# VHH binders against b3qqe0, part 14

Target 1, 332 residues: b3qqe0
Amino acid sequence: MKINLDRTSSGFCIGVQGTIHVAEEKLNQSGELYCLGDVVHNEVEVKRLEALGMETIDIPAFEELRDAEVLIRAHGEPPSTYETARRNNLAITDTTCPVVAKLQKTAKMLHQLGYQVIIYGKKIHPEVIGINGQCNDEGVVIKHPDLSDEAEIAPLDLGRKTALISQTTMDVPGFYELKKNLEKLFAEHGHRNPGTKSGEWMAVRDIDITSEKTGGRAMPELVYKDTICRQVSSRNGKLRDFALANDCIVFAAGRKSSNGQVLYSICKDANPHSYFIEDVDEIQPEWFVGENGKPVESVGICGATSTPMWLLEKVANYIGKTFGDDSGNPDA
Short names: E, the ipSAE of ESMFold2; O, the ipSAE of OpenDDE; V2, 0.75 times the mean of E and O plus 0.25 times the DockQ between their complexes.

## First folded at step 1 (VHH)

Design g02 (framework vhh_nb_b201)
Fold by ESMFold2-Fast, scan of step 1:
Structure g02 (fold): chain B 332 residues (1-332), chain A 120 residues (1-120)
Amino acid sequence: as target 1 above (332 residues)
Amino acid sequence: QVQLQESGGGLVQAGGSLRLSCAASGFTFSSYAMGWYRQAPGKEREFVATIESGGSTYYADSVKGRFTISRDNAKNTVYLQMNSLKPEDTAVYYCAAPFDYGSLREYDYWGQGTQVTVSS
């Protein structure tokens, strides 16, 4: 029996895993750590870290804090947060997700090249505040891809060279709907890339933006970069594929998790031999016996995006030790 | 901003049927998955059904075979057809738009709910 642990569409994303790991290391070293905002939107995990000495603080408390270590979570922060830390002599442990850090750098460079930066996203979201801070808060944040919100589009200068990027957690169809509607809007204003029939904007890559040879000079006036994180935005499809790839699925999440129930239903619909657990005590031996009494060849272990990886690893270890692992590799 | 408004709840006898509707506004409805959740007195909210932008549907085990979720993109409306209702289906039913449930934050935009009461 092969045991396959889903590390791509289950548990905390790699950015959050990095944040949790660094927080644990700091707490083991000093016994004390402040975190600016919730480290993750999972009360059980927040309380676990608080039991180790972590304290969650908000911006007003952060502004008054002195002589302390503060963790910056995976969402990232604007430059103003780092200026406050410097002024208050705070030691920053920065765990900004690499995907978010790259996005912030992309936004900064597009802004420095003179582009009007449009951000597909939610204006008040911490990640968007961080991104817009790299644009001196001059970015145009649009949430409604159909351009129906006049307040969102009022700041647009249709005569400026413009770049479209996205908050990492937005939806891919909405991003491309927004791009299509912006192409039409700018073309109707008489602004289009040379040689385009329908006013198409050009997809740009990091090398196009960061090239010292061209300094961004080779890029046309109207560009876009799809900055949506595929680790997050495609989890439903990846989870469905994972469920189809195994004979039996054990799905771990809190019973009260709405996210967990939705993701479990995706597994169950793809693979009828899917079982929901909150902890290892609920695992039944008969789940690993297929029709006609034949043992299953593979067991997939997965969970909600709010399920910590340590729990999924605990489940994999339990099944491997109790029911056998023919592969000898519980996370293969 | 995002607004979800449920309707169609009421009192029905066991074995009966109800159709719930959720009118959505403030976003590009056709691009997003939509869901139904419910909450009985003294219990946590639980998942009932979801429908993806592409039309794929998923159900909680407790309602599978009895409930059907569907959508009308032209009307920005999601529906829940509830057949063979049981007293244990009694709850406030909520429409939800999960824009960000796979990320660091779980986002579910919730409607105000519609009461469903199933008598024995």
Scores: ipSAE 0.000, ipTM 0.384, lowest interface PAE 12.5, mean pLDDT 82

Design g03 (framework vhh_nb_b201)
Fold by ESMFold2-Fast, scan of step 1:
Structure g03 (fold): chain B 332 residues (1-332), chain A 119 residues (1-119)
Amino acid sequence: as target 1 above (332 residues)
Amino acid sequence: QVQLQESGGGLVQAGGSLRLSCAASGTIFSYNDMGWYRQAPGKEREFVATITSGGSTYYADSVKGRFTISRDNAKNTVYLQMNSLKPEDTAVYYCAVWEGSYLDRYDYWGQGTQVTVSS
């Protein structure tokens, strides 16, 4: 049987890979490290790091902690987290994703320039909490691009100069739908950029935001910056296609990952011969026998964004050694 | 600040039905994707169903065709209609709110409600 690894729509993005690498190096140097929240939503990876000396803590435990070293995860933290660390003599190992760090700087600068900052995103998401912290928690978070949610819109001051940015993991079509609807809303209330017939908002670049020349005079009153990350593509369609391309699917993810369970359900709907595992010890020999009683011709191995590639490779090696394959390398 | 309170659990005969409700406090409900998990004694917590803010639904294979998840945004409540119940469905059922992100995480959990299915 041929073993196919999904290397394009499964496994850690580069930001999460960076966090794991730094955590490993720090644990090898000191033997002890606290992590603020789950380093990744995968129990196998968390247990591996715990064996190296990592301890996961929540915000209340973090606030009580003294004289310790704490890892900050890829999604980032608000300024209040760093202030607590200073007061409590905590050494911070900061692994905030560079894309998220840049977004936080953008939000801070727009806020400092006097813009009302609108964040396309989910209000309770840790990344949004971090971004909004850079705006003194005065940012207006909108999830529904059609402006149908009165509670989301209620805080908007339609007379203020305003900037639209986005949580990195939101959808691109929704961002531009939101921009279009905000253009209409502000124009209906008499606020538009000079010279724009439709009330069009202007795209700004990092250089425009950081310019020393004229600041507020150089930038229009109504602006936007598309801050959505392109490094992690939408995986739903790609995963469905992958599931359809193989006789049998082994899907690896943490049991508590809701998004992982949703992705698995997409696999199962496309291919009924799909099986969920957290680690190799859950794999059953009968999964590799087709409906005709013969061995399957192909096995696809995939997982969630929280599943490390080394685990998918471990699964491929285990299946190859235990049940046989016709390739010298997995995914060949 | 977010409170999730489950209700509607109880004892039921195999083949029977129950409707679970999860009431959420405040204005956060309309932003959220909502789900149900369950945990039987001596077992790990397993996914049951989810409903997105836009109304899309996804189910665990073991409950597909028997359970239906729905939401009422005006009442800040999510429901799980459980039909054709089996003894294997016996568990504590938890309401959850989650965020779809590349970090794949759950944000809030309820305290749970017991469902017991007798043969």
Scores: ipSAE 0.000, ipTM 0.239, lowest interface PAE 12.9, mean pLDDT 81

Design g04 (framework vhh_7yz9_2)
Fold by ESMFold2-Fast, scan of step 1:
Parts: structure tokens; C-alpha cells; sequence
Structure g04 (fold): chain B 332 residues (1-332), chain A 119 residues (1-119)
């Protein structure tokens, strides 16, 4: 029986893993660390770090804090947070995800170039607050790509040169739906890029935005950059493919995890021989017997984005030792 | 507005049945898993059932065998058939869809439909 562990579509994204690693190293060195907001939405992981000396604080507590060390989580923070830290003599350990940091720089440069910046996202989300802070809080945040929410659309100036970007965690179909509807809205009000038949907006690259001369070409009036993180947005397809590639699937996640239950349902769609566990003691011997009464040839081990890789490795080791190994010989 | 619209709630006696419906606008429904949650006064929202785009289902232990979740992808609609209702099932029922990053769950919620089970 071959045991295959999903290392590509399961567990925390690289940005979140980086934040956790830095927090652990800092706590091992000093024994104390404040974290601005929840480091992850996984209670077990938060409690583990708290046991090492981490204390989670909110914005009001942060504003009153003096002479302390504060971790900035993967979502990033607006310039005002760093100004408060300087004023209050706070030492910042900044673990902003590189994808988010690049997005903040993109937003800042587009704003400095005079673009009205539209952000596909949730106005109250910490990442969006950080991005909009780079635009002097003048960005227009739109959550509903069909443009039917009048409050979201009210701030738009249809005569201004405009750039569309996205919160990294939004959906790709919604981003392109929003772009299509914005193209129509601006064109109907007489604003189009020169030479476009249907009012198409131009995709821009980092070099187009950050170059001092834009590579010798002028930036058009209406542009977009797809800033959605592909590490997360392609996961469902990869998870489905993984489930299809194995005879049996063992999926590990917290039972109260809504995300875990939904990702598990994707595995079940692809492979009916998928089983949900929180830990190794739930694993049943009958899961590894095929319809012909013989052991299954392959077992896939996967989990939710909230499932740490150490748990998946624990499950793989347990199955190998208890029910067989890659050679199919439990005595070897 | 990009929204989830619930219907079918109301008053029912213990042992009765209700069918809840949730209709989603456009792309929010496509390829996404859909679920039902419920909330009683003073408590956090409790997961009830999920259904994948392909029709695979998962249920909370408290409703397993009594509730059935289903979907009609052509109508962008998800249903919750509730049988053998108990007073303990009294709650506001919400439909939701999801996407995530790392450990965070980002979801869209309907406004809720109240269900009251007498006795």
C-alpha cells in the first residue's frame, strides 16, 4: 500500500507559515511577544503560541502600548500603524506576506501616478485597510462585482483615470466579472482607452507601474492588475486531482472547521472512499480494504488550509506502522 | 447586489417538516460549496450541512438522518429539507458560501430565515 501525502494543496499558505516561524523564533529568544490581531484563525495554533508567551492584542490596546515588541501578521498594516509604533517606542517584527507587501507597493504607486484605485475586496478586512492606507484611504472598495450596491459605487469618479486591483484572497471569477462591468460602466459614460472597440481595460505588469519611464510607453487611462494569490485560488482543483489519484483518502481537519468540512466535500465528490478525521485515533481498518476484499493500493493523506503539515505527517506515519507500509508488508 | 436570498421559514409543530431555499446570484454559486448554518439567541452560528458543487454532502451529527441538503445548479439554488423537527431546531437559518486564505474563512451570508418549532 502506497502512502501519498499532499504537500501542495493542504495546510497553511507560505505567508502564514512564515509568520508562525518568525513568531516561534522570537518567543524562543525573548519569551514574550505581542501580536496585533489573530495570527491565524486556528484556536489550537493560537493557544500553542500563547503557551510560548505570545499575547494577542487589538488596535485600541496597541495604541496604548509602550516600549514593547509587536508582531505584524501576514495581512499587513497601513502606514498609520507604523507611525503609532514609532511614537510609542514599539519594536516591530514585520511578517507581512511578500505577496501582500508587493500589492501595497502596487497600490501606492498607482495612487501616486494619479489613478483612482478600485480595490475588489471587503472594506473592513485588515488586508484591505492596509492596501487602502497606501492610497491615503482614498481607494474605492467594491465587494459586489455586479455593481448593484449603490454605496460601493457612489464614490466612483467615472471621468478619472482608474486602476482595478484586488485583495489577495478574493475569487478570480468575481474579479473578472467586476472588470467587465467596470469596462461597460466607464464606456457608457464616455471613458475608454484609445483604440479599444469594446472599452477594454489594459492589464499592467509591475514593470509598467514601478518603472520611471514605463518602458518608454505611456500607461493608458484605464488599467487593471490581477493581484489575487494563486497559492490559495487554485487549491480546489489540485485537491480534486489528488483525491482522484488515490484509491482511498484520509482527510484531516478540525470537525468544527467550516473550511475543513467544505474541502472534505470536494474530496468526497472526486472519491467516495474519502474519510474525515481530527486525529489518528479515528482511523478505521476497514477503510483500507477494497471492494474485492484486498488491501487498497494507495492512500492519499490531505487536509484543510487550517491543518498543519505535522498532523498530516503524523497520520501518514500512523497508517504506515499500523496498517502497512509502502511495500505492503506490515512485518517489514 | 451580490446576495444569497433565503425563503421557506416559518412556524411548524414538533414532528413537522419545512423546506428552506437559498438562491444565489451569478458566479458566487458556480463551483463553490454551499452550506446551511443556524443561530439561536445568545449563541454563535452552528454549522448544519454542506454540499459541494458535485453534490457530495456533509452533516452535523445533531441533524444527520433528519435533514437533507440538495442543490439545483441550473437555478443557482440550494435547499434544506428539514424532517422530524424538534423544538431544539428553533433558530434563524442562514445559507452561506465560502473561500479562504491560510486558516481564514471568507464567506458570503444570506440575511437569514427564522424557523420556530412549537411544543
Amino acid sequence: as target 1 above (332 residues)
Amino acid sequence: QWQLVESGGGLVQAGGSLRLSCTASGSIFSENAMGWYRQTAGNEREWVAFISYGGSTTYADSVKGRFTISRDNAKNTVYLQMNSLKPEDTAVYYCATFYDRGSELYDYWGQGTPVTVSS
Scores: ipSAE 0.012, ipTM 0.479, lowest interface PAE 8.3, mean pLDDT 83

Design g05 (framework vhh_7yz9_2)
Fold by ESMFold2-Fast, scan of step 1:
Structure g05 (fold): chain B 332 residues (1-332), chain A 119 residues (1-119)
Amino acid sequence: as target 1 above (332 residues)
Amino acid sequence: QWQLVESGGGLVQAGGSLRLSCTASGRTFSDYAMGWYRQTAGNEREWVAFITSGGSTTYADSVKGRFTISRDNAKNTVYLQMNSLKPEDTAVYYCAALDYWGTSEFQYWGQGTPVTVSS
């Protein structure tokens, strides 16, 4: 059987790679480093860094910590975290992803311009907590795009200027479903952008937000910005094609990874012969037997943006040695 | 019952200025977003400027930097200060109140005030 490793649509994005690299450098210099929350949603990678001297801490432990060095992970933190660090004499190594930092700035500017900020996302997710902190925690977080959860929509003021943005790892179809349902909800309550045929909200760019202060483009009251990370979402088509090109798919990611679950669902929808693992110990021999009782002709190995390439290579090597590899190269 | 009455329209030379006023009666003005629209013969009404109940303003690209919308809640009045007028600004200008508590089918409109800008 041929073993095909997905090198184009799997593995750490540049932001996560940056965080891991900085953590490794700090640990090499001092042998110890605190990380606020899981550095990445992958237990295997967390354990590797912990073996190098990293200690994962939660918010209560962080609030009691004094005179220490703390890594801020790629997901970012709200202003309150940096205030605690100053008060407690903590040295911050800030590795917030540039995409997330830009999103936080966008949220802050929209809030400062008087917009009610709606965040498509998970209320308890660290990235969402960071974004909402830029809105003085006044942002409205909606997870269910069909507006079926009344508790999520209860805080909405349908008479306010409103802007829809998204957590970077949410799904694109859900974002546009939410936008359509919000357009209907606001229009039914008499709030529409002037001159719109069906109550449509306007897509805005960073320059549109900035130019409002300089005499550029006028921004209407009801706007949206698709802030879903294209380093992640642009991989969806490539991942689907990869899943279709192989008889069987082994997908490696952390169980807690929202990105991992979305990408795995794309594989599973394209190829029902797709299986989720965190490490090689979960791999089962039955996965490599086709409907005709013969070994499958190809196995594709892929993962989330939070999955390091070394883990995918470990999976490829394990499958090749245990079940055979006709390619003579696990990366082929 | 809602009544909007526009005033301040007229004939003006290119480069000149006009100030339009719209006075509302019959309801609590401060709770409503207010806007200005314009219409030329044979075309649909175009949005010009909007001001929320909280005082935030938004402008169409064609008028940004030249027009200023403002409101005086004590007088139940919304204003449109039009500077650096162009012949292309010639239109009938309409005041509108948007009912955030009602249906999207209900916009309260004034009768309109004509503005003619000569070359």
Scores: ipSAE 0.000, ipTM 0.068, lowest interface PAE 27.4, mean pLDDT 80

Design g06 (framework vhh_brivekimig_d4; at its last look DockQ between E and O 0.01; V2 from the best seeds 0.00; counts 0 for: pae E 11.3 > 2, placed apart)
Fold by ESMFold2-Fast, scan of step 1:
Structure g06 (fold): chain B 332 residues (1-332), chain A 121 residues (1-121)
Amino acid sequence: as target 1 above (332 residues)
Amino acid sequence: EVQLVESGGGVVQPGGSLRLSCAASGFTFSEYAMSWVRQAPGKGPEWVSSISGSGGSTLYADSVKGRFTISRDNSKNTLYLQMNSLRPEDTALYYCARDYLSGWSEGFDYSSQGTLVTVSS
């Protein structure tokens, strides 16, 4: 049995790596650190850091905390979190992913310029809460790009200048489907960018946010910015190809990882012999026997953006020692 | 082959100025928004500023707004960061990143080791 570890489309993104690295440094120095929410949506990694002295706290506990150091995770926080930290004399170690920080600033500027901000995303997701906080919680969050959820679109003011952005972990096709449907909805209400025949919205990359200083150029009424992180979204195709290249797939991720569930579904669709685990103790011997009763020739090991590479390596080593491995170099 | 080469870092006293440059090659520079990201020792990476492909739109982190100016020269395929009124907390490695392929992580992978800025007396 050949064991293939996916090193190219699995494991932490750079933003998550940055957060984990800073957490480890702080814990190595002091042996204690508070983290607001799960540092990553992977219980195995959370427990590893908790064993090193990290304490995971929620918003109610954070609001009662005094005179402590708190780590802010990669997905960011709304302004209210920083206000509480100032009031409670909390030292913030901020590891907000640069992509998320830039997105929050984009949302803030669009809101300050008077745009109604539409966020393609999940309303309860921490990243979306952070983004919407930059819009005074006035952003309209839409999860269903076909506009089928009336409650999601009810807050829309079709007469307002409007900007569409996205949670970084959403899907690119869904974002452009949403844009197309919003173009149609606003045009049917009589609102379109001047000179557009079908009501096309304009990319934010071309807006002049300092129009008063840069020649008085009018900002477009209806704009969009594709803010989906390609470090995450580009993994879908690579993961599908990886799943197709192996007889059996062992996919490791936290159960709370929504992206992990999406990526696992891609594996399962491409290869029915795909199995989800959080840790090695869930691995079953029968997964490595083909329908013909013979051992599988290859096992692929992969995971989500929230899955650390050490866990994938642990899975590879466990399978190799327990069920055998004829590969001298387990390459992805 | 996409390449980003940063330069212009150095040691300055508080209140001083530095101008960082990023020479880009291997892609159509004017079609991409560009960003500056920095990382201080023992801290996570911090987004600093972004500029649209045309140069018509700029964004700044609140910590640098009014002190730093991002600009670009598309005829030279070069991105700039003019840093004025520098403070000790601006001490960091500064990275040039291509924005259009989704954020600093993709752009960072195509750059060199960054350029070190030290603000100390």
Scores: ipSAE 0.110, ipTM 0.586, lowest interface PAE 5.6, mean pLDDT 83
Fold by OpenDDE, look of step 2:
Structure g06 (fold): chain B 332 residues (1-332), chain A 121 residues (1-121)
Amino acid sequence: as target 1 above (332 residues)
Amino acid sequence: EVQLVESGGGVVQPGGSLRLSCAASGFTFSEYAMSWVRQAPGKGPEWVSSISGSGGSTLYADSVKGRFTISRDNSKNTLYLQMNSLRPEDTALYYCARDYLSGWSEGFDYSSQGTLVTVSS
C-alpha cells in the first residue's frame, strides 16, 4: 500500500497561515490570547492553540470583554465588531486576509451606490457576516445557485438595481450558475439592462465602481463581480487529479469548513472511494479494501484550506502504521 | 494604464538589509491590495507578501516571516518592502503586483521589469 500525501493542493491558505502565525507569536509572548470565534474551521487545530493559551470567545463574551487584546481572524469581521472593540477599549490584532478586506470594501461601495447586493455564500459563515455587515446587513445571501430555496429568494427586490458578488471560498461553477438563474429571474419580471434582450448582467471592475462613486460613468443596473479567490479555487483541478490518481482518498477537514465540503465533493466526484474525517479515530479499516477484496494499492491523503499539514501527516502516518507497509514515500 | 515601477534592488551580503519601493500609477492605489512577488533564476514566481488597501492587514510567506515587512503610503502611491537578515535564497527579481492573491476575473497586474536583489558573499 502506497500512501500519497498531497502537499500542493491541501493545507492552510495564505490568509489562514497568517492568522495562525500571528496567534502563535502572541501566545509565545504573553501566554494568553483572546480570539473572536474559531481561529480556523478545524477543531483539532483550535484545540492545539487553546492548549497554548488561546481563549476562543463568542460574541456575547466579546461584548462584555474590557481592556484586553483580541485577535480578528482571516475571514474578517463586520463594522459592529470594531465599534464594540472601540467602546470596550479592546486592542485589536487584525489578521483579516487582504483579499477579504478588498471584498468588504467592494461590497460597501456597491451598497453605497444603492445596489441590492447579492452574496453567493453561506449566511452563517463569518466571512459572509463580515461582508454583509458592510451592507448594513441588507445583503441577500444565496447558497443554492438553482434558486430552489424560497427563503433565500424572498428578500429579493427584482426591480432594484442589483450587484452579485461571492464569498471567496465558493465554487466558480456555482457562482456562474447563480448568475444565469438570476438573469432569467429578473428578466422574467421585466428588469433588464438596457440594450440587452436576454437581460444579461454585466461584469464590473473596481474602476467602474470607483468611477460611479466619484460621479463619473454610471454602471448598469444589473451587474456582477466574480470575487472568488483563485488561490483557493485553483486547487480544485489539482485535487481532482490527485483523487483520480489514488485508489482511495482520505480527506481530512473540519466539518464546519465550507471550503472543506466543496473540496471533498470534488474528491468524491472524481473518486467515489473518498472518505471524510476530522481526525484519525474516524478512519475505518474497510476503506482500504478494494472491490476485489484485496488491499488497495494506493491511498491519497488530502485536506481543505483549513486543514493543517501536521494533521495530514499524522493521518498518513497512522494509516501507514495501522494498515500498510511503512514503505510509502509520503512526498510523492 | 496601470503602471508599477520597482526600485531599491542591489547586491548585499548575507545578513544585510534592503528596502524596495514600488511606484504605482494609473489607478486608485488605496483601493487595491498590493503584493510583492519574486522570481529566482530557473524557478517560478513566488509570493512574498501582501498588504490590504488601507494597510491594516498584512500577510507573509513563511520563508520571509520575521525578516520582511510590507508597508504602503497611499498619499504617495508607493508600496514598500523592508528586507532584513537577507539570505542567499532571497536572491531574485522582485515584482510589485496589484491584487495578486485574489486572482479575480479582472486578473492581477505586475511590473514587467522588477528589481533585482542579489544576496551573495
Scores: ipSAE 0.040, ipTM 0.522, lowest interface PAE 3.2, mean pLDDT 89
Fold by ESMFold2, look of step 2:
Order: structure tokens, then C-alpha cells, then sequence
Structure g06 (fold): chain B 332 residues (1-332), chain A 121 residues (1-121)
């Protein structure tokens, strides 16, 4: 019986999964690793890695740390973190998510070109702190797209050429609401934006920004780049394909997770031999017996985005040990 | 605890109208974008429409654009979907959902149980 674990459509996002994998490898090798901030936004997973030897530290502790290895999590860090690491002889294992790293580069280039950078995001979120660090902390962070928070918009200079970007995890409707409201706010301040309708900001790509930096093609005064990550948009189709590829499916999630119930429905629609569990104690032996009375040839294990990968691995190990050839073939 | 409870489904003739409601509780409603998702019999879930936290921006799937209108009343913590010119292919279980905020921006962290809309003669 082959046991297939879905590592692509289940569990934490791919960037966080990659960070956890790197942390585990470092801990297996050395038994100790410092992590600047919580490695994931899941207290249970943080405690698990701490039991393996990881120590979560904050900025004050990081500033005093010397001659040690520090993991930078998927959300990234501002340039000052790397300067401190060099000064303190710290070895940095950098697991900044590629989409976050790309956004940091975009923000830096826009700032270097003289743009006032507006960041749609949450000011104290680690991702935004890292992005704004690329702008020498001069970026204007706006969380409320209707511009209702006077403190958020007070730093805006409406006469400057301006670029709007977003924290990768913000909502799409809010980004475009903010863009629309900024278009209105900036409209009466003398900006020249050739090639767009009156008052509209120009969508720009990284190649447009790079081209202006090297003197190739000038960008308009008012621009935006939709930097919201959409890497999960195909998740439903991938989960359906996974369900079809296995004889039966064990889907692990909390029963109160509404997204878990929707994703389980996708599995069940694709493969009627799909079974919902919260933990291994709910697994029934009859699920692994095919129509012919023989064991099924494959079992797929998957879960919701909120299902920790260690739970899926626990389920896989339990099924393998309990129902696999390794667990009790008396003809050795 | 985050709760989303929808209502307003039913049976309607082609060309008819329905208005769906989704009552939200357990979170600051105005801070979150909200979506409607539907699942037709024998098909996977399909995104229908989204609205920003303030209600100032809306997005629609091409299949419903011009016929459906998403709205919200933040004083009542309620999301709406006005469905006009209904077609048999709009028959589905309709869910309201809160946009996913951790890691990747596309996805939903909470959704309702769903209300059935049937469009038939």
C-alpha cells in the first residue's frame, strides 16, 4: 500500500513550509538555531521547533547576540537586520520568501527613483517592516483603503511622484479601493501621467522600473504595482487531481474550519472514498479495504491550509505503521 | 468565534431575482474583504464576487458581471448578493467567505455552510 502525502496543496503556504524545512535541517545538523521572531504564525508549530532546539528571539536579544547562527523567516527583514548580523559575526540563514524578496527589491528601486512609496498593509506586520526598511522607513503605510485614518495619510506629500504597492497578503478588493481613493486624492495636485486616462495611475511592471533606473524609459509620476500574491489560486484543482490519483483519501482538518469543509467537499466529489478526520484516533480500518476485499493500492493524505504538516505526517506514519506491510507481516 | 450565517436561497424561475444575505460575527467585519463562492452540483467551487472592507471596491466573475451586485452594510455586519436575470447555470450552493490573510492573499479562512439557489422552470 503506497502512502502519498500532499505537500503542495495542504498545510502552510509554500514559503513558510520551506522555512520550516530549512529550520529542521539546521536543527538536525547542529541541535541549536536562533530564529528572529516566530518562525510561523502558529504557536503549536513554534513550540515543536523549540523542542528540537530552536530559540525564538526578539530584536533586543538579536542586537546583543554574538557569534551564532540566526534564521530569517519567510516574512523577511529590513537591511538594518543584516547590518547588525555582520557587525555581531552572526551567520544568517535567510529563508525570506521569494515573492517577499522580489517586493523588497521593487520597493527599494522605487524609493531610489525618488518615488513616495505607499504600502497597502499593516504597519507592525514583519513583512511591511522589511519592505519599509528598503524605503529608509519613509514609506507611507495605509491599512484603511477608504483613507478614513487621518494618522495614516498625514505623512503623504500629494505633490510628489508616488508609487502604490502592497503587502503580499492583503486583499485584492482593498488594494483597488485604495488605488481609486488615491487617484481622487492626488487628482488636483498638478501631476502629469501621460498614457493614462485623466487621474488614473499607471500599472507598472518590474521591467518598467528597471528600464527607468538604467535610463531607458521614463515612468509616469503616479504608478502602482499589484504585488498581492496569487500563488494559491489553483489550489482547488490541484487538490482534486490529488484526490483522483489515489484509491482513498484521508483528509485532516478541524471540523469547525469552514475552509476545511469546502476543501474536503472537493476531495469527496473527486473520490467517494474520502474520509474526514481531526486526528489519527478517528481512522477506521475498513477505509483501506477495496471493493474486491483486498487492501487499497494507494492512500492520499491531505488537509486544509490551516492543517499543520506535522499532523499530516503523523497521519501518514500511523497508517503506514498500522496498515502497511512493515507493521505486522507474520511471514518474515 | 468567527461565524458566517447566510440566508435567502430558494427556487426561482429563469430571469428571476434573489437576494442573499450573510450575517457576520466574532470579528471586526469592516476590516475584512468578503466574497461569495458557489458550488454547482458535480462541479468544484467557483468564486463569484468580492467586496473590500469599506465596500468601496467590488470585483465580479465574468459569468455574473452585470447581473449580480455585491454589497455590505458594516453597521449591521451583513454582506449581500443581489442576483438578477438568473439562469439555470446559476443553480448552486452559495457561500459567503472571509478573505484569507496569512501567507497567500487568495483563499478563504472562514466560510458559511451555504444556501441553495435553484433556477428552474
Amino acid sequence: as target 1 above (332 residues)
Amino acid sequence: EVQLVESGGGVVQPGGSLRLSCAASGFTFSEYAMSWVRQAPGKGPEWVSSISGSGGSTLYADSVKGRFTISRDNSKNTLYLQMNSLRPEDTALYYCARDYLSGWSEGFDYSSQGTLVTVSS
Scores: ipSAE 0.005, ipTM 0.358, lowest interface PAE 11.3, mean pLDDT 82
ESMFold2 (binder alone), look of step 2: mean pLDDT 79; pTM 0.801

Design g07 (framework vhh_5c3l_4)
Fold by ESMFold2-Fast, scan of step 1:
Structure g07 (fold): chain B 332 residues (1-332), chain A 120 residues (1-120)
Amino acid sequence: as target 1 above (332 residues)
Amino acid sequence: QVQLQESGGGLVQPGGSLRLSCAASGFTFSDYAMSWVRQAPGKGLEVVSDISWSGGSTTYADSVKGRFTISRDNAKNTLYLQMNSLKPEDTAVYYCAKGEYLDSRSFDYRGPGTQVTVSS
């Protein structure tokens, strides 16, 4: 049995890796650290850090906290969180992902330039709350790109200059579906960029977002910036290909992770012999027996972007020692 | 397919009470933290209360603490919000929200909402 560990489409992204590294350093120095929200959406990793002295707290607990050190995770926080920290004498260790920090600055600038900011994303996701905080919570958050949710669309002012951006972890096809549907909606209301045949919105770059840096050139009234992180979004297709390349898939992720469930469904749709685990205890021997009663020839080990590589390595080692022969002694 | 369906909203006078329910399907209800979230006309979204997957931990916004009680029945896949001593400021659409983890701001899905109007 050949054991293939997915090192390219699984495991922590750079932002999450940075957060975990800083958390471990702080815990090794002080033995104590508060983290605002789950450091990652993986309970096995959260429990590992909690065993080292980390305490996960929610927003109500954070607002009551005084004279303590708090880690801000990769997802970022709105301005109100930093104001609470100042009032309560909390020392902030800020591990906001640089991609997310840049996105927050983009949202702030678009809002300051008078744009109605539309955010493709999940309204109460921590990253979206951080982004919307830069827009004085006036951003219009849309999750359903087909515009089927009337409550999401109700706040839209179709006569205002408008900019579309995205939560970094959303899907690229959905973003462009949303853009197409917004183009149609605004054009039907009589609002188009001058010179466009079909009401197309204009792509803008960071340098284009400020009039000061462009020599006074005005930006178009209807614009978009694709802010989806390609380090994460490219993994869906690679994960599908990885699942197709193996006889059996063991997928490790936190059970409470909605993104983990979506990624697992991609594996399961591509390969029916895909199995979800949170840790090695859940692995079943019968998964490694093929339909012909013989051992499967290959097992793929993969997980979500919230799954640490050490857990995937632990799974691969466990399967190799218990059921696999391929990377072991080839003499028998 | 995750589905959340709220019920129990309506018109009530100041000082009155309402009990909201949320029927959940399409996921293992007992594995997820749940929240009640509201949006008043012309205002942003406010997390009112959250409850852990086991029901062992609850939190409340200062605006509702002592007046509202969140609870869950994992056998019936149902979330509840008991609202007492209602104020005009409680007028909002109330949403049931599925959490990813025990974080009042980490949610993946919400229902269509139920309108609560507190007025004479």
Scores: ipSAE 0.000, ipTM 0.117, lowest interface PAE 19.8, mean pLDDT 81

